VHH binders against q9xw16. Designs and how they scored, part 61

Target 1, 132 residues: q9xw16
Amino acid sequence: MSGWNAYIDTMTAAAPSIKRCAIVGAADGSVWARTEADNVFKASEEELKTFVALFNDVTQVPAKGADIEGVHYVVPRTEESLIFGKKENTGFFAVKTKSAVLIAVYEGPNEVAAQVRKAVESMQTYLNNAGY
Short names: E, the ipSAE of ESMFold2; O, the ipSAE of OpenDDE; V2, 0.75 times the mean of E and O plus 0.25 times the DockQ between their complexes.

## First folded at step 3 (VHH)

Design n12 (framework vhh_7pa5_2)
Fold by ESMFold2-Fast, scan of step 3:
Structure n12 (fold): chain B 132 residues (1-132), chain A 119 residues (1-119)
Amino acid sequence: as target 1 above (132 residues)
Amino acid sequence: QVQLVESGGGMVQPGGSLRLSCAASGFTFSDYWMYWVRRAPGKGPEWVSTINTGGGSTYYADSVKGRFTISRDNAKNTLYLQMNSLKPEDTALYYCATDLPPSGYRDYWGQGTQVTVSS
C-alpha cells in the first residue's frame, strides 16, 4: 500500500482507459496497491496467487487462458514477462518485474489498449531499474 | 489493410472431418502467432488452438485435444485447422485470429466460417 499507490496513480494518469489495476507480489500475489472506490480491483487473494504462478511457465498460458476478477480471458500468446488477455471489448495486460506483477484491466478499442500496454511496460521498466 | 479470410466450413455428420483454411494478407504472416477461436450460437467466444511463428509449438483446448490439428504454411500465408471426429458440440462459427502490433494486445478476427455437425 502507501508508497505503491503513487505507481497506481501514475499508470492511470498515463492511460485513462485503465478501468482497474493492481500491483501485487510476484511470489505470492499479495496486493501492494490497487485501484479503490468506484473502480476497485476485485480479484481475490486465491485468484491472484494462481495468476502470478502463471509467470513460472508462461508458455502454457495460451492453452488455458487466464482468470482475473472472476472473468476468463483468452490469452493468444505470452512473452517471458508479459501476459495479456482478451474478452470482447475488454482486456488486460500483466507484466512481471523482479518482485512484482502489474495488472491493468481496460475497456475499449485497439487505440486505447495500445496506450494501456505502453503505460504498463513503461512502469515495468521503471520498477526493474529501481530494483523491484 | 489486415485481412483474414476463413473457408472450409460446412455441414458434416458426427464422426466426420473438415479442414478449415485462413488466408492472411496485409501483414508479415510468418512473424505472428495465429489461433483459432469459435463461437457457438448464444455463447461467448471459446479459444480452440494456437500455433507459434514457426509452427513447431501448438496448443489446444481440452475439448479438442487429439481430434484437431493446427498447422501453418508461411510460404502461402495460410493457417489450417484439421478437424477429425467431429461432435455436435463442435457446431460454431470458427474464426482465424492474430494479435498484430502496434496493438499486440488485440485479436484481429476474420469473418468466420460456419461448421455444423448434425445427424
Scores: ipSAE 0.000, ipTM 0.169, lowest interface PAE 15.6, mean pLDDT 82

Design n13 (framework vhh_3k1k_2)
Fold by ESMFold2-Fast, scan of step 3:
Structure n13 (fold): chain B 132 residues (1-132), chain A 119 residues (1-119)
Amino acid sequence: as target 1 above (132 residues)
Amino acid sequence: QVQLVESGGALVQPGGSLRLSCAASGFTFSSYWMYWYRQAPGKEREWVAGISSGGGSTYYEDSVKGRFTISRDDARNTVYLQMNSLKPEDTAVYYCARDLPPPYGFDYWGQGTQVTVSS
């Protein structure tokens, strides 16, 4: 058993507005770690495989949006390694590293979203520097 | 190629202290999380402590919190476990480990160092 749950704990401590999150394999969407119990990240293996494939061509994502946990999010724009979406009071940030995709679902206004984005981008930088 | 060598295990009395060391080679040590695990006879291997790359974050199993401290010296490629207030139930072989993310599913382990706590 790996220590990837410690990365989940680090992100949620840095941004308490993260409601659910996961670290998944960039190649196949396999779950490495996720929030559990009352905050369980519920995306199916099929949905995650589809979601991580979005990073192969992020330019198409704003036109069609993205699905996470059966919820369809509007994606206003993308960056090369970042997809984010909004749906009323909820949203997500997903960032790609060399080997992983980090997904954080949050609730709250834009000020909260900024904190969540910083947390996932900080972890992205950390994992890339560690060779992941 | 990847090598982890633990040392410092000994027989100690209850309430005693001990410092374990793990010397790493064959990889860029500073870039990896490092862990300590232990295994008592007839029991499953259990995670004890973890330290992030650069040493900014540390994590502990509940039964050792406040008694054990994990630290690292990246210039010496070494991770340490300082064990205080030792109890008989801490008796185990202690292993240093580096986890790889899936799909590799392989932990690089050292040979282990025996810690025995008894009167």
Scores: ipSAE 0.000, ipTM 0.162, lowest interface PAE 12.3, mean pLDDT 82

Design n14 (framework vhh_3k1k_2)
Fold by ESMFold2-Fast, scan of step 3:
Parts: C-alpha cells; sequence; structure tokens
Structure n14 (fold): chain B 132 residues (1-132), chain A 119 residues (1-119)
C-alpha cells in the first residue's frame, strides 16, 4: 500500500462522477487524503470532526441532515455504516470503516449515485479487510 | 407543482398546546420524508421534526423532544405537528418542508403559520 492518496485515485477512477472526496480518521475527522487542485475537498477540520461524530448514532442523522463543505444536505435515511445525502443535483456517500470515514461528493442523476455508492462501498470492504 | 400549506398557528399561553397541519399537493406524498422547521424573529430557520416516508420513524430536535409529536396521514397528504407544554421560546413561524428544503428558492417551503406563546 502506498500513501492514502492511492485510494482516492482508485475511487475516482471507478466512479468518474465523484467530484470531490476524502478519507478521514473515524475518531477525529483528521484528513488522511483528499482530492486536490481543481477538485479540492474543502471541508474544514471542525466540520469533519462534527461529521464523523454522526457515525456514533446514525439514527439521529435523517432528522438533522448533514453538512459537508458548508453545504447542508438532506439525509433521507442511514444504514449502520453509511450516511448519504442529497441536495438538488448533488449528493454524497459516506461510509465508516474500522479506523476511517470515506466521503465522496458527486454531481449527476440517480444512475450516477448508484455508481458512486458502489465505488465507496467497495473501498470500505477493502479497507476493513486490510484492518483499517 | 409542489404546494405546501401550513395552518393551525395561534396565540397560546405558556404550557398550552397546538396542532399544526401541512396540506401537501403536487407530488407523491407517501414516498417522501416530511419536515417541520421554524424561524423566530431575527434568528435563522431551524429544523424541528422529521417523519420518514410511511411514518415508521420520527425524529426531533433536542429542545422539542418529549413535547412535540410529528405524524402523517398519507391518505390525506397531510403532516401534523402536535405541540404540548409550549414555552415562549417556541414563538416562531412554523414551516413545512418536503425532503429538500432549499433556503435560496423556497421552492419546497410553504408560507408558514405563526405560533406565539405569550401570556
Amino acid sequence: as target 1 above (132 residues)
Amino acid sequence: QVQLVESGGALVQPGGSLRLSCAASGFTFSSYWMYWYRQAPGKEREWVAGISSGGGSTYYEDSVKGRFTISRDDARNTVYLQMNSLKPEDTAVYYCAKDYPPLSGYDYWGQGTQVTVSS
């Protein structure tokens, strides 16, 4: 395994509709890797700390929504290790592993959302199996 | 065209109760989460309660939990907010929202209904 940026590259190659993404620490929201340059993931450290804490009780999230990059998303539902949000033509999928949270922001129709979810969940499985 | 019409707002004394209604049209109501928000003078609009499609799950902001109950009647395309033990701090215009509540366009917001809690 090279640096964590290799996993960012793998997810974006699998789902080109991912506009921005990051891998952050599950305990504190510390950034391990994020997309850069024209696709820089712009969430603040404070926002990410708040966001990863949502995984402590995902059942509360649909009521409040979630904020990523200063954008408030409606969260229609959650699963034990998955939070996803929608706002107009944009959305995100966030999945928790043992040590990390993967966040992918995308733009496009519902067909695009399915591809993004698959890419993020595939990486979640890989990282869990690798002990992360 | 999505339409949301709130009603039931009134002046009540502290400790009183009110039930708000939101009549929805222009979309498949039973397929969508519905929400109540409120906005007090000089403050930002805040989320109050949410109910899942089909009504199996309900969620509340901490300050109203135990006092407010959200419910829905899918046959009548209506969502309700039962408010008990009202406090002066609950004074606000209450808004119904469908799924995506865009603040910039108000496309998914109703006109609101005024609740005033005062003696």
Scores: ipSAE 0.000, ipTM 0.143, lowest interface PAE 14.6, mean pLDDT 81

Design n15 (framework vhh_3k1k_2; at its last look DockQ between E and O 0.12; V2 from the best seeds 0.00; counts 0 for: pae E 8.4 > 2, placed apart)
Fold by OpenDDE, look of step 4:
Structure n15 (fold): chain B 132 residues (1-132), chain A 119 residues (1-119)
Amino acid sequence: as target 1 above (132 residues)
Amino acid sequence: QVQLVESGGALVQPGGSLRLSCAASGFTFSSYWMYWYRQAPGKEREWVAGISSGGGSTYYEDSVKGRFTISRDDARNTVYLQMNSLKPEDTAVYYCAADIYESGYFDYWGQGTQVTVSS
């Protein structure tokens, strides 16, 4: 198992409502690690390339939404290093580090989104401090 | 600019009543679920009540059921918390929050209003 796979395991363990997640290159959307097996992250590299490019101008994302794994999400707002989407009681959090984008797709009852955000942002902080 | 402004917090005696208001602006209020939270000194912020978009559904934590009532007026972009039979353990800063799609990710928070219940 690569070091990046360990980070996937860390995020999924921290937030049980995370169904799938991935760590991809911020520059090109290349997959460094993703959930596998029954919880395989299904986004294609072409889709991921488009997705990570959204961080070049996050201010335009709320107007058009964002697509992950072929699913269209409403994006209520963005931050410089944060894009999150909602679809009923499901959603995603995507955060940008120095060199990566962390993506977590979640599903669950009320308040699970806050836990998912915390898990992804914690990993963001860790990786940034590590130089990634 | 998005704003949530709580008001109505005060010092009251046990058994008393208080009505909190949260005035919203800068977003489509009627589309959002609205919530009240509270935080007592030295404790974590806890959920108190929630109301769906349109006001069709209300939810309460067990400790306030039968005593607190959440309501909303979309024409005035305001959510309310009627608090009856207040107890000392209700003492806290009360916060208003807005969440679209009932996702649990709160898009907006107020600054809070102080409620103190004491003899």
Scores: ipSAE 0.024, ipTM 0.359, lowest interface PAE 4.4, mean pLDDT 90
Fold by ESMFold2-Fast, scan of step 3:
Structure n15 (fold): chain B 132 residues (1-132), chain A 119 residues (1-119)
Amino acid sequence: as target 1 above (132 residues)
Amino acid sequence: QVQLVESGGALVQPGGSLRLSCAASGFTFSSYWMYWYRQAPGKEREWVAGISSGGGSTYYEDSVKGRFTISRDDARNTVYLQMNSLKPEDTAVYYCAADIYESGYFDYWGQGTQVTVSS
């Protein structure tokens, strides 16, 4: 495995409907790796710092929603380490590990969301087992 | 196939109360989260409330907290929305939804039920 970019490649290969994604630090939202060029993940460091702080108490998120890349998403529920939502043809899954947050933005109908969720949760399990 | 049918909408005066019902069929109702959404004229559908499988967790949009209560009756495959202290800004068509794909998105909706809050 060659650095954090290899994890981005693994997730996008497993779920081609992922349009943009990033791996960021859980404490501060600092970007460790992200999709670039034509698929650049455009969230600012300020937005990411705000977003990762949502994992401090996920039960508060459904009341207010979440912002990613300047898009406001309705988050109708959360799980302990998972925030997800959808707006029109765009959706996201974000999962927290011990030291990282994985964010995947996808486009497509509801039927492909399960593949995106599986890819993100598989990576979450791998990183937790690796001590991240 | 999944089917959701809303009922209970009416004209109500400000400060009044109303209970909406949603009858579900075509899936294992008790296993899934259920939600209420609404759409006011000229606006996108917005999320209002959600209830977990088994009913142990409920979530509400900030503007309805303390006024609306979501509940469910799994034996009757029905989700409810009790609306108290109604305001003119609550005027909308109300829809229920199920998160069958666990994606936070719903591809099917009933016709909804119209709630009008006006004097």
Scores: ipSAE 0.162, ipTM 0.522, lowest interface PAE 4.7, mean pLDDT 84
Fold by ESMFold2, look of step 4:
Structure n15 (fold): chain B 132 residues (1-132), chain A 119 residues (1-119)
Amino acid sequence: as target 1 above (132 residues)
Amino acid sequence: QVQLVESGGALVQPGGSLRLSCAASGFTFSSYWMYWYRQAPGKEREWVAGISSGGGSTYYEDSVKGRFTISRDDARNTVYLQMNSLKPEDTAVYYCAADIYESGYFDYWGQGTQVTVSS
């Protein structure tokens, strides 16, 4: 698991608007790595189990939204391996790999959302290619 | 060239109603989700509502749910926001937006239309 935190650093460096992020197990929501200290990603294990299960049928998610860190987000649309949510001037992108879900919570106008999405999708590709 | 033009903003008393329109051109309007955002004085731009391509699904920020209705007319390339039971906190410049590249980044915005709700 050595270097998992480096992947967190890579995503936050690629998109500075990311305020908190995590890499969690797709099957159970267990935290493999997350932002720490003053910007700790604080979702509970139970919340993360519920969240990753949304990827079992992403077509149901827009009707009900999604919760991360106790915050409810509107999910305008989804893709097979992508869920994104919005609340006021904040949002999240989440992508699924073979065994993990990458979650990035950001703050800022939608002009920065493409950079956040690019950062998480680049890591998605990297982890998939590495077997995760 | 993609263009979005909002209209219909006005000064309205609290409790009143207003309908905003956004005329779109330069892309296949019916293929894309359309959104309304607003920016109140001294605040950041915030999402208000979204409507799926084809109009089958609509979504709203909690504070406007039940009061605002987003709709679209694909034959006229127009998205609407019906605003009922307006409150002073709804005062803002309202923008329509499109994510034509499906990137999660909104590449096109209108110039906005001012809605003012004052007693």
Scores: ipSAE 0.012, ipTM 0.246, lowest interface PAE 8.4, mean pLDDT 84
ESMFold2 (binder alone), look of step 4: mean pLDDT 84; pTM 0.848

Design n16 (framework vhh_3k1k_2)
Fold by ESMFold2-Fast, scan of step 3:
Structure n16 (fold): chain B 132 residues (1-132), chain A 118 residues (1-118)
Amino acid sequence: as target 1 above (132 residues)
Amino acid sequence: QVQLVESGGALVQPGGSLRLSCAASGFTFSSYWMYWYRQAPGKEREWVAGISSGGGSTYYEDSVKGRFTISRDDARNTVYLQMNSLKPEDTAVYYCATEYDLGYPDYWGQGTQVTVSS
């Protein structure tokens, strides 16, 4: 089993509202780990390649939004290493580290969004400190 | 209690201009991002523009870039949307909104109707 799957497990344990998530390569969107089975993260390699390229210039993202798992999300604002969006009861947070992009898709009201963001940002900090 | 009240909606001809205002109360306005959204009949609500706390950053949906300008007056607790070169497809109810925390906006005004037709 990939060691990267342990980080998926850590994030989903920290924020149970995360329905699907993945850790992908920042350069090419290659999947390092993702949720599977009933919670499989369904984004194609082509969609992920397009998504990670958004971090090359996050200031362009609010104008166009972002597509994850075939769902188009409104992205109202971005930060240098953070893209987030929501569509009805579904939302996501994505953060970039040195070598990876972490994507967490959650379901629920805004009250759970802060928990999901914290889980993703905590993992971002850990991976950056580990040299990833 | 957060309140947002939009005004300025009207019937205008294609190519015309209009300025929308949103008066905010019940929160520390200067500390929050402000947004404009719109909803045309039979369609979902779409994001139009956003302005950061302090006004240093602005963002626009591609279809309105170069035509619309979002601005704010923190002393008056008001956000504005200046709309130029209006097109029939800009016809919608326009809503201002703000976020409670990072995420999709939770606080909305009642909306103001903009109709662009000849």
Scores: ipSAE 0.158, ipTM 0.520, lowest interface PAE 4.7, mean pLDDT 85

Design n17 (framework vhh_3k1k_2)
Fold by ESMFold2-Fast, scan of step 3:
Structure n17 (fold): chain B 132 residues (1-132), chain A 118 residues (1-118)
Amino acid sequence: as target 1 above (132 residues)
Amino acid sequence: QVQLVESGGALVQPGGSLRLSCAASGFTFSSYWMYWYRQAPGKEREWVAGISSGGGSTYYEDSVKGRFTISRDDARNTVYLQMNSLKPEDTAVYYCAAKLPYSGFDYWGQGTQVTVSS
């Protein structure tokens, strides 16, 4: 729905280095909203279902890495409700809320990564407080 | 200049053991996460093992758990992969990689060939 697109717009405005992002259901990986057009988030339904299941036990993720948009990312470590990964100059942050998983793919150095993480965690806090 | 140089690749019999080494230079080794990847002919590059900066945490792909051990010696700027109970499906070129979390400063070695055959 269009209502959820406003949250995508908010995240990309807060961290312009986000190349692509999505908000998906935590239980099933269903897409609620994603970036479109020149910044299309391209993950399949099967991939997203697999990805959200990683939050059932984040301690297993560094051993296997994570796949987003057909790209395999190395996950060096995880934190509670947070999975992040790197592949060369690209990376992602994914956070779980009560009902959703937010995924942001970015490109750039440590300073850019810090901005992206902050934007994603701010949205996580907002959605949890809103009951999502 | 940054360099990662792998060594130790060889032809070994199934059930054998082998130790790979990766010598690093040109960067602050102790600050980097170190990884081993492998690539068999016609397949995509697969992550094998990882060790955190300082060596406090190790991580393994499921197919190598219990058989492979990653370790590091920060005084010698070297990361190791001890491979036990080798199987034919472990045949691949093994690559060393260095990464900083939240960083685009990733370094790769040129690889070392491991062949497991009778």
Scores: ipSAE 0.000, ipTM 0.087, lowest interface PAE 19.0, mean pLDDT 82

Design n18 (framework vhh_3k1k_2)
Fold by ESMFold2-Fast, scan of step 3:
Structure n18 (fold): chain B 132 residues (1-132), chain A 118 residues (1-118)
Amino acid sequence: as target 1 above (132 residues)
Amino acid sequence: QVQLVESGGALVQPGGSLRLSCAASGFTFSSYWMYWYRQAPGKEREWVAGISSGGGSTYYEDSVKGRFTISRDDARNTVYLQMNSLKPEDTAVYYCAKRYGSPLFDYWGQGTQVTVSS
């Protein structure tokens, strides 16, 4: 295992319906790792800074929605460290750890969403236990 | 071998200023983001500031924005935190961090103690 890219590879292997994902700094949205090449995660640094700030008060997010890669998502509800959204057949799950935010964008129906959520939450647990 | 060494921590009066330094070695410093974190007694470690590779972008926790400035000198492999208008609630051990490799291989300095008290 070398670099944060190994964690990206682990998440995408666990849930093949993940189209793009990234691990970013929880405080500033700086990209630590992201999918590349044909699956490049396209969010700008400014967009990611805005996105991670949503975790400062997740209760406000359903009223506003969330923007990822220039796409506006409807956020139906949030949990303490989880924001998820939907737009047509595309969706995302984002979870906050002590120092990171994991973002996974997927395509598919609700059954696919369940496996993506499981992959993201498993990685969240691993990173929190590792002190991140 | 990656090494981060902080210096500059001291006891200062409220409203005072300090400049922290972090000397880095063992990696291509200019290619990586650098961060400052702090930990107050009885609390978890919290992020303070971050600076992109090359120094083009800087980011701050809201409570320090306008008071603290992060900067870097790539020729000297050093990252700095200029702290102005210090408050008692800024009292903490300050850590320099590099986000290199997996979570298991990220690096932290030993920390430098900043105490703000009358």
Scores: ipSAE 0.000, ipTM 0.119, lowest interface PAE 16.4, mean pLDDT 82

Design n19 (framework vhh_3k1k_2)
Fold by ESMFold2-Fast, scan of step 3:
Structure n19 (fold): chain B 132 residues (1-132), chain A 119 residues (1-119)
Amino acid sequence: as target 1 above (132 residues)
Amino acid sequence: QVQLVESGGALVQPGGSLRLSCAASGFTFSSYWMYWYRQAPGKEREWVAGISSGGGSTYYEDSVKGRFTISRDDARNTVYLQMNSLKPEDTAVYYCATYPPLGSKYDYWGQGTQVTVSS
């Protein structure tokens, strides 16, 4: 595990509905940190490279959806630095910072999604303020 | 009370057309994206089409692109799916959907309407 795993632990503690999450490089999708063991984030680096490139033009994403861990998610809408997806009782939030993309996969209805969004946006703010 | 009510499903022959309607109530319809999904026997529910709030953007799954058209009438709180050149593979229950504001306890799904394409 890298030193970045402390931030993974912080997000997971703040929103227990997060099942798996990762911090990846915004330029290339390289994994900086991810959940492991029983909660391993399984996305390939090739999939992540494709995923982070979506932030280059988020307006195209609702038309195509997004793939994470081999699962195709519907993306209802995007914001400049936020992509979120839904598939049945699962979903994800992904936010971009200056140099990273934070991805959190959760399970549950939209009331738990609000907690997950808050956790990733709080970390986004922290990392941006720290220069990342 | 939030409600989505689909209608228009029927038995139709290959190459035929159908128009599905979804009447929405209980929320500020014009502020929400609206979607159509379908579920064929033995398959997972799949996204079919989406339309942005106000109707400025429309999106389609590849297998229906060019054959299906999603539209909305915000004055009537209704979303539509025009289905042309229907194929047996389009046989499914069709669902209207939207997603509530984050923090709501309920997804807003309709009851579905059955479309059967056979000769």
Scores: ipSAE 0.006, ipTM 0.174, lowest interface PAE 14.7, mean pLDDT 82

Design n2 (framework vhh_7pa5_2; at its last look DockQ between E and O 0.06; V2 from the best seeds 0.00; counts 0 for: pae E 4.2 > 2, grease 25.3 > 24.2, placed apart)
Fold by ESMFold2, look of step 4:
Structure n2 (fold): chain B 132 residues (1-132), chain A 120 residues (1-120)
Amino acid sequence: as target 1 above (132 residues)
Amino acid sequence: QVQLVESGGGMVQPGGSLRLSCAASGFTFSDYYMYWVRRAPGKGPEWVSTISSSGSYTYYADSVKGRFTISRDNAKNTLYLQMNSLKPEDTALYYCAREYEDYGLSFDYWGQGTQVTVSS
């Protein structure tokens, strides 16, 4: 889905601390768009299928954490359609829309995390309103 | 300034119990999710447990579920961790931590820690 690349650009522009991000199908983890080239979002289809299934019951996620790109993150709590993880000076935010999961991996101090969260949640709202 | 002071650690035999306390000051304690985090020798921080601001929701790492209980007393500005059925792998320096106020997402505020040592 070549047209989905614009949404990747929108999120990375809104929060420059995002190092990599992707839009994947909520049912199967298929990649609709992702950062490419030097900042390729590299997660296997199998890893993404496992990851999106976490949204089936977000309350169970903190017990084991989550893996993205072969990196293990602590998930200290969740919200209804939000999973976030932390490892040292890096982290991720993932939000679920009607049809997709948006994943953003960032680096930086805790102060930038709010910008990353706002960027992915704004896109979440936009895609939900557009029927995705 | 935010201040968190842990206490209640010590040396215990496997199967024993300890209750950790965390005294909080410098912020409105009842507004924040609070965490317990531990560091074993030579390892990075490991999240142990989370409690919501009201105390209504609790979360546990798999390694401690069923053995540890997080609680809080918002009137006393104090966070607790009841640790039962302790194992040698629970040996670590235990910290309480506050979730970042506006950003909600980090373990970066810690106390100085209290040592828990589990050995025969």
Scores: ipSAE 0.204, ipTM 0.575, lowest interface PAE 4.2, mean pLDDT 87
Fold by OpenDDE, look of step 4:
Structure n2 (fold): chain B 132 residues (1-132), chain A 120 residues (1-120)
Amino acid sequence: as target 1 above (132 residues)
Amino acid sequence: QVQLVESGGGMVQPGGSLRLSCAASGFTFSDYYMYWVRRAPGKGPEWVSTISSSGSYTYYADSVKGRFTISRDNAKNTLYLQMNSLKPEDTALYYCAREYEDYGLSFDYWGQGTQVTVSS
C-alpha cells in the first residue's frame, strides 16, 4: 500500500458514510490514490482533469454544478479551496491542498455531511502541513 | 416570504396517536429536504425525522424509529408526521424545518411549532 492509499483509508475510517474517495493531482487530475474493489472510485482522468480545473475559478461552479463519476451535482456554494455538491441523498466534498485535490463521495442523510467535511478538511490540513 | 405552519398537536394518553401537518409556502417545497425537530421543556432541540425532496428517503432518530412516519405531499406543499405509540417522553413542541442549502444539519426556516403532550 502506498502512502496515499493510507490517507484514503484514514478518511474513510473517519467518515463511514463516505462511499468512494480519491486523491488526485491538482494540476492535471492524475489519480494518486482511490478507493477500490466494491467501492471503486470511477471518475476518469479526463473527467478529473476537468474537475480539478474548477478550482481555477470556483465562483463559476455554483452556476454550472459539478460532475463526478458521470453524476451531476448541484453546488450550493464554493470556497477558495472547497467545492461541495449534493444530489438527493448523496453528495461530495472536494478540497484542494498545495498539490492535490481530495474528493469524497458520500451517501446518507444530510446530518452525515458534517462528518465527511471534517474528514476531508482534516486530511487537507495534514497534507498542507506536510507540504503536499 | 417563506412560511411554515405546523398543526395537529394536542394531548393524548400513552399509546395514542397524532398526525402533525406542516403547511409550507413562499418557496418551491419540492426542492427541499424537510425536517421535524422537537424541543421538550428544559431540553435542547432534538432531531426527530428527515425526508428527502422527493420523499424517496426518510430518516428517523432512534428514539422514534418504528413509531413515527414522516411523509410529504409536494402537490399540497405539506409535510406530515404520523406519530403512533406515543410515550410521555415524546412530549414536546414539534417544529417543521426547512433544510438550508448547505452541508450538515442546518435550517434556515422553521414554524412556530405545535405542542404535543402525552400524559395519562
Scores: ipSAE 0.063, ipTM 0.483, lowest interface PAE 2.7, mean pLDDT 91
Fold by ESMFold2-Fast, scan of step 3:
Structure n2 (fold): chain B 132 residues (1-132), chain A 120 residues (1-120)
Amino acid sequence: as target 1 above (132 residues)
Amino acid sequence: QVQLVESGGGMVQPGGSLRLSCAASGFTFSDYYMYWVRRAPGKGPEWVSTISSSGSYTYYADSVKGRFTISRDNAKNTLYLQMNSLKPEDTALYYCAREYEDYGLSFDYWGQGTQVTVSS
């Protein structure tokens, strides 16, 4: 469809509790689309390049955690294509597709986290099936 | 009803070892990721280690990596934490925790904890 912002809109409609999110290139962390204005996803180009490189060996991530938007998150476990973390009342889910990484930051309790995870995993499946 | 009961804590000198156990009951233990979480005096909870449902995948906080080993026996519904080369910084109440659904970030059940004190 027209631009990657439509996929951001789809995710935020599916999980309104997503505070900020982005779709970035898996190879280099380049931003394809992100939330803007009052909900702007603030990660720097250098931070995103470092973040997407974590998917090269997700088993090393829990020991060191992950940084998103200058915030350090504790990552208690990972899956091959999934990194998620928590810091106080905030958290994130990041999933890797063939060519993209989807990152969603949320705030709230376990039920909020469940909805956000479902939304990013649904989009991951969609993009993989579309060849991305 | 779901129950998690920790044991095996105690006092040890720096460089010593302890083995913690967590006896689980009231649920299908083999279906859940399990965690060890600790709370040091005057501090909030700190994640220590994770083990997958099958036991095939394990993860550790940087502060304990190479010194602690998490394991499980699904036939006995028991979770373990082998702690070697203990440091004063490891002094804490150690909790066994069950993962809330499939998040890896939060827990729906915790045990009452077992105290580990490392001092010279």
Scores: ipSAE 0.362, ipTM 0.690, lowest interface PAE 2.7, mean pLDDT 87
ESMFold2 (binder alone), look of step 4: mean pLDDT 85; pTM 0.855

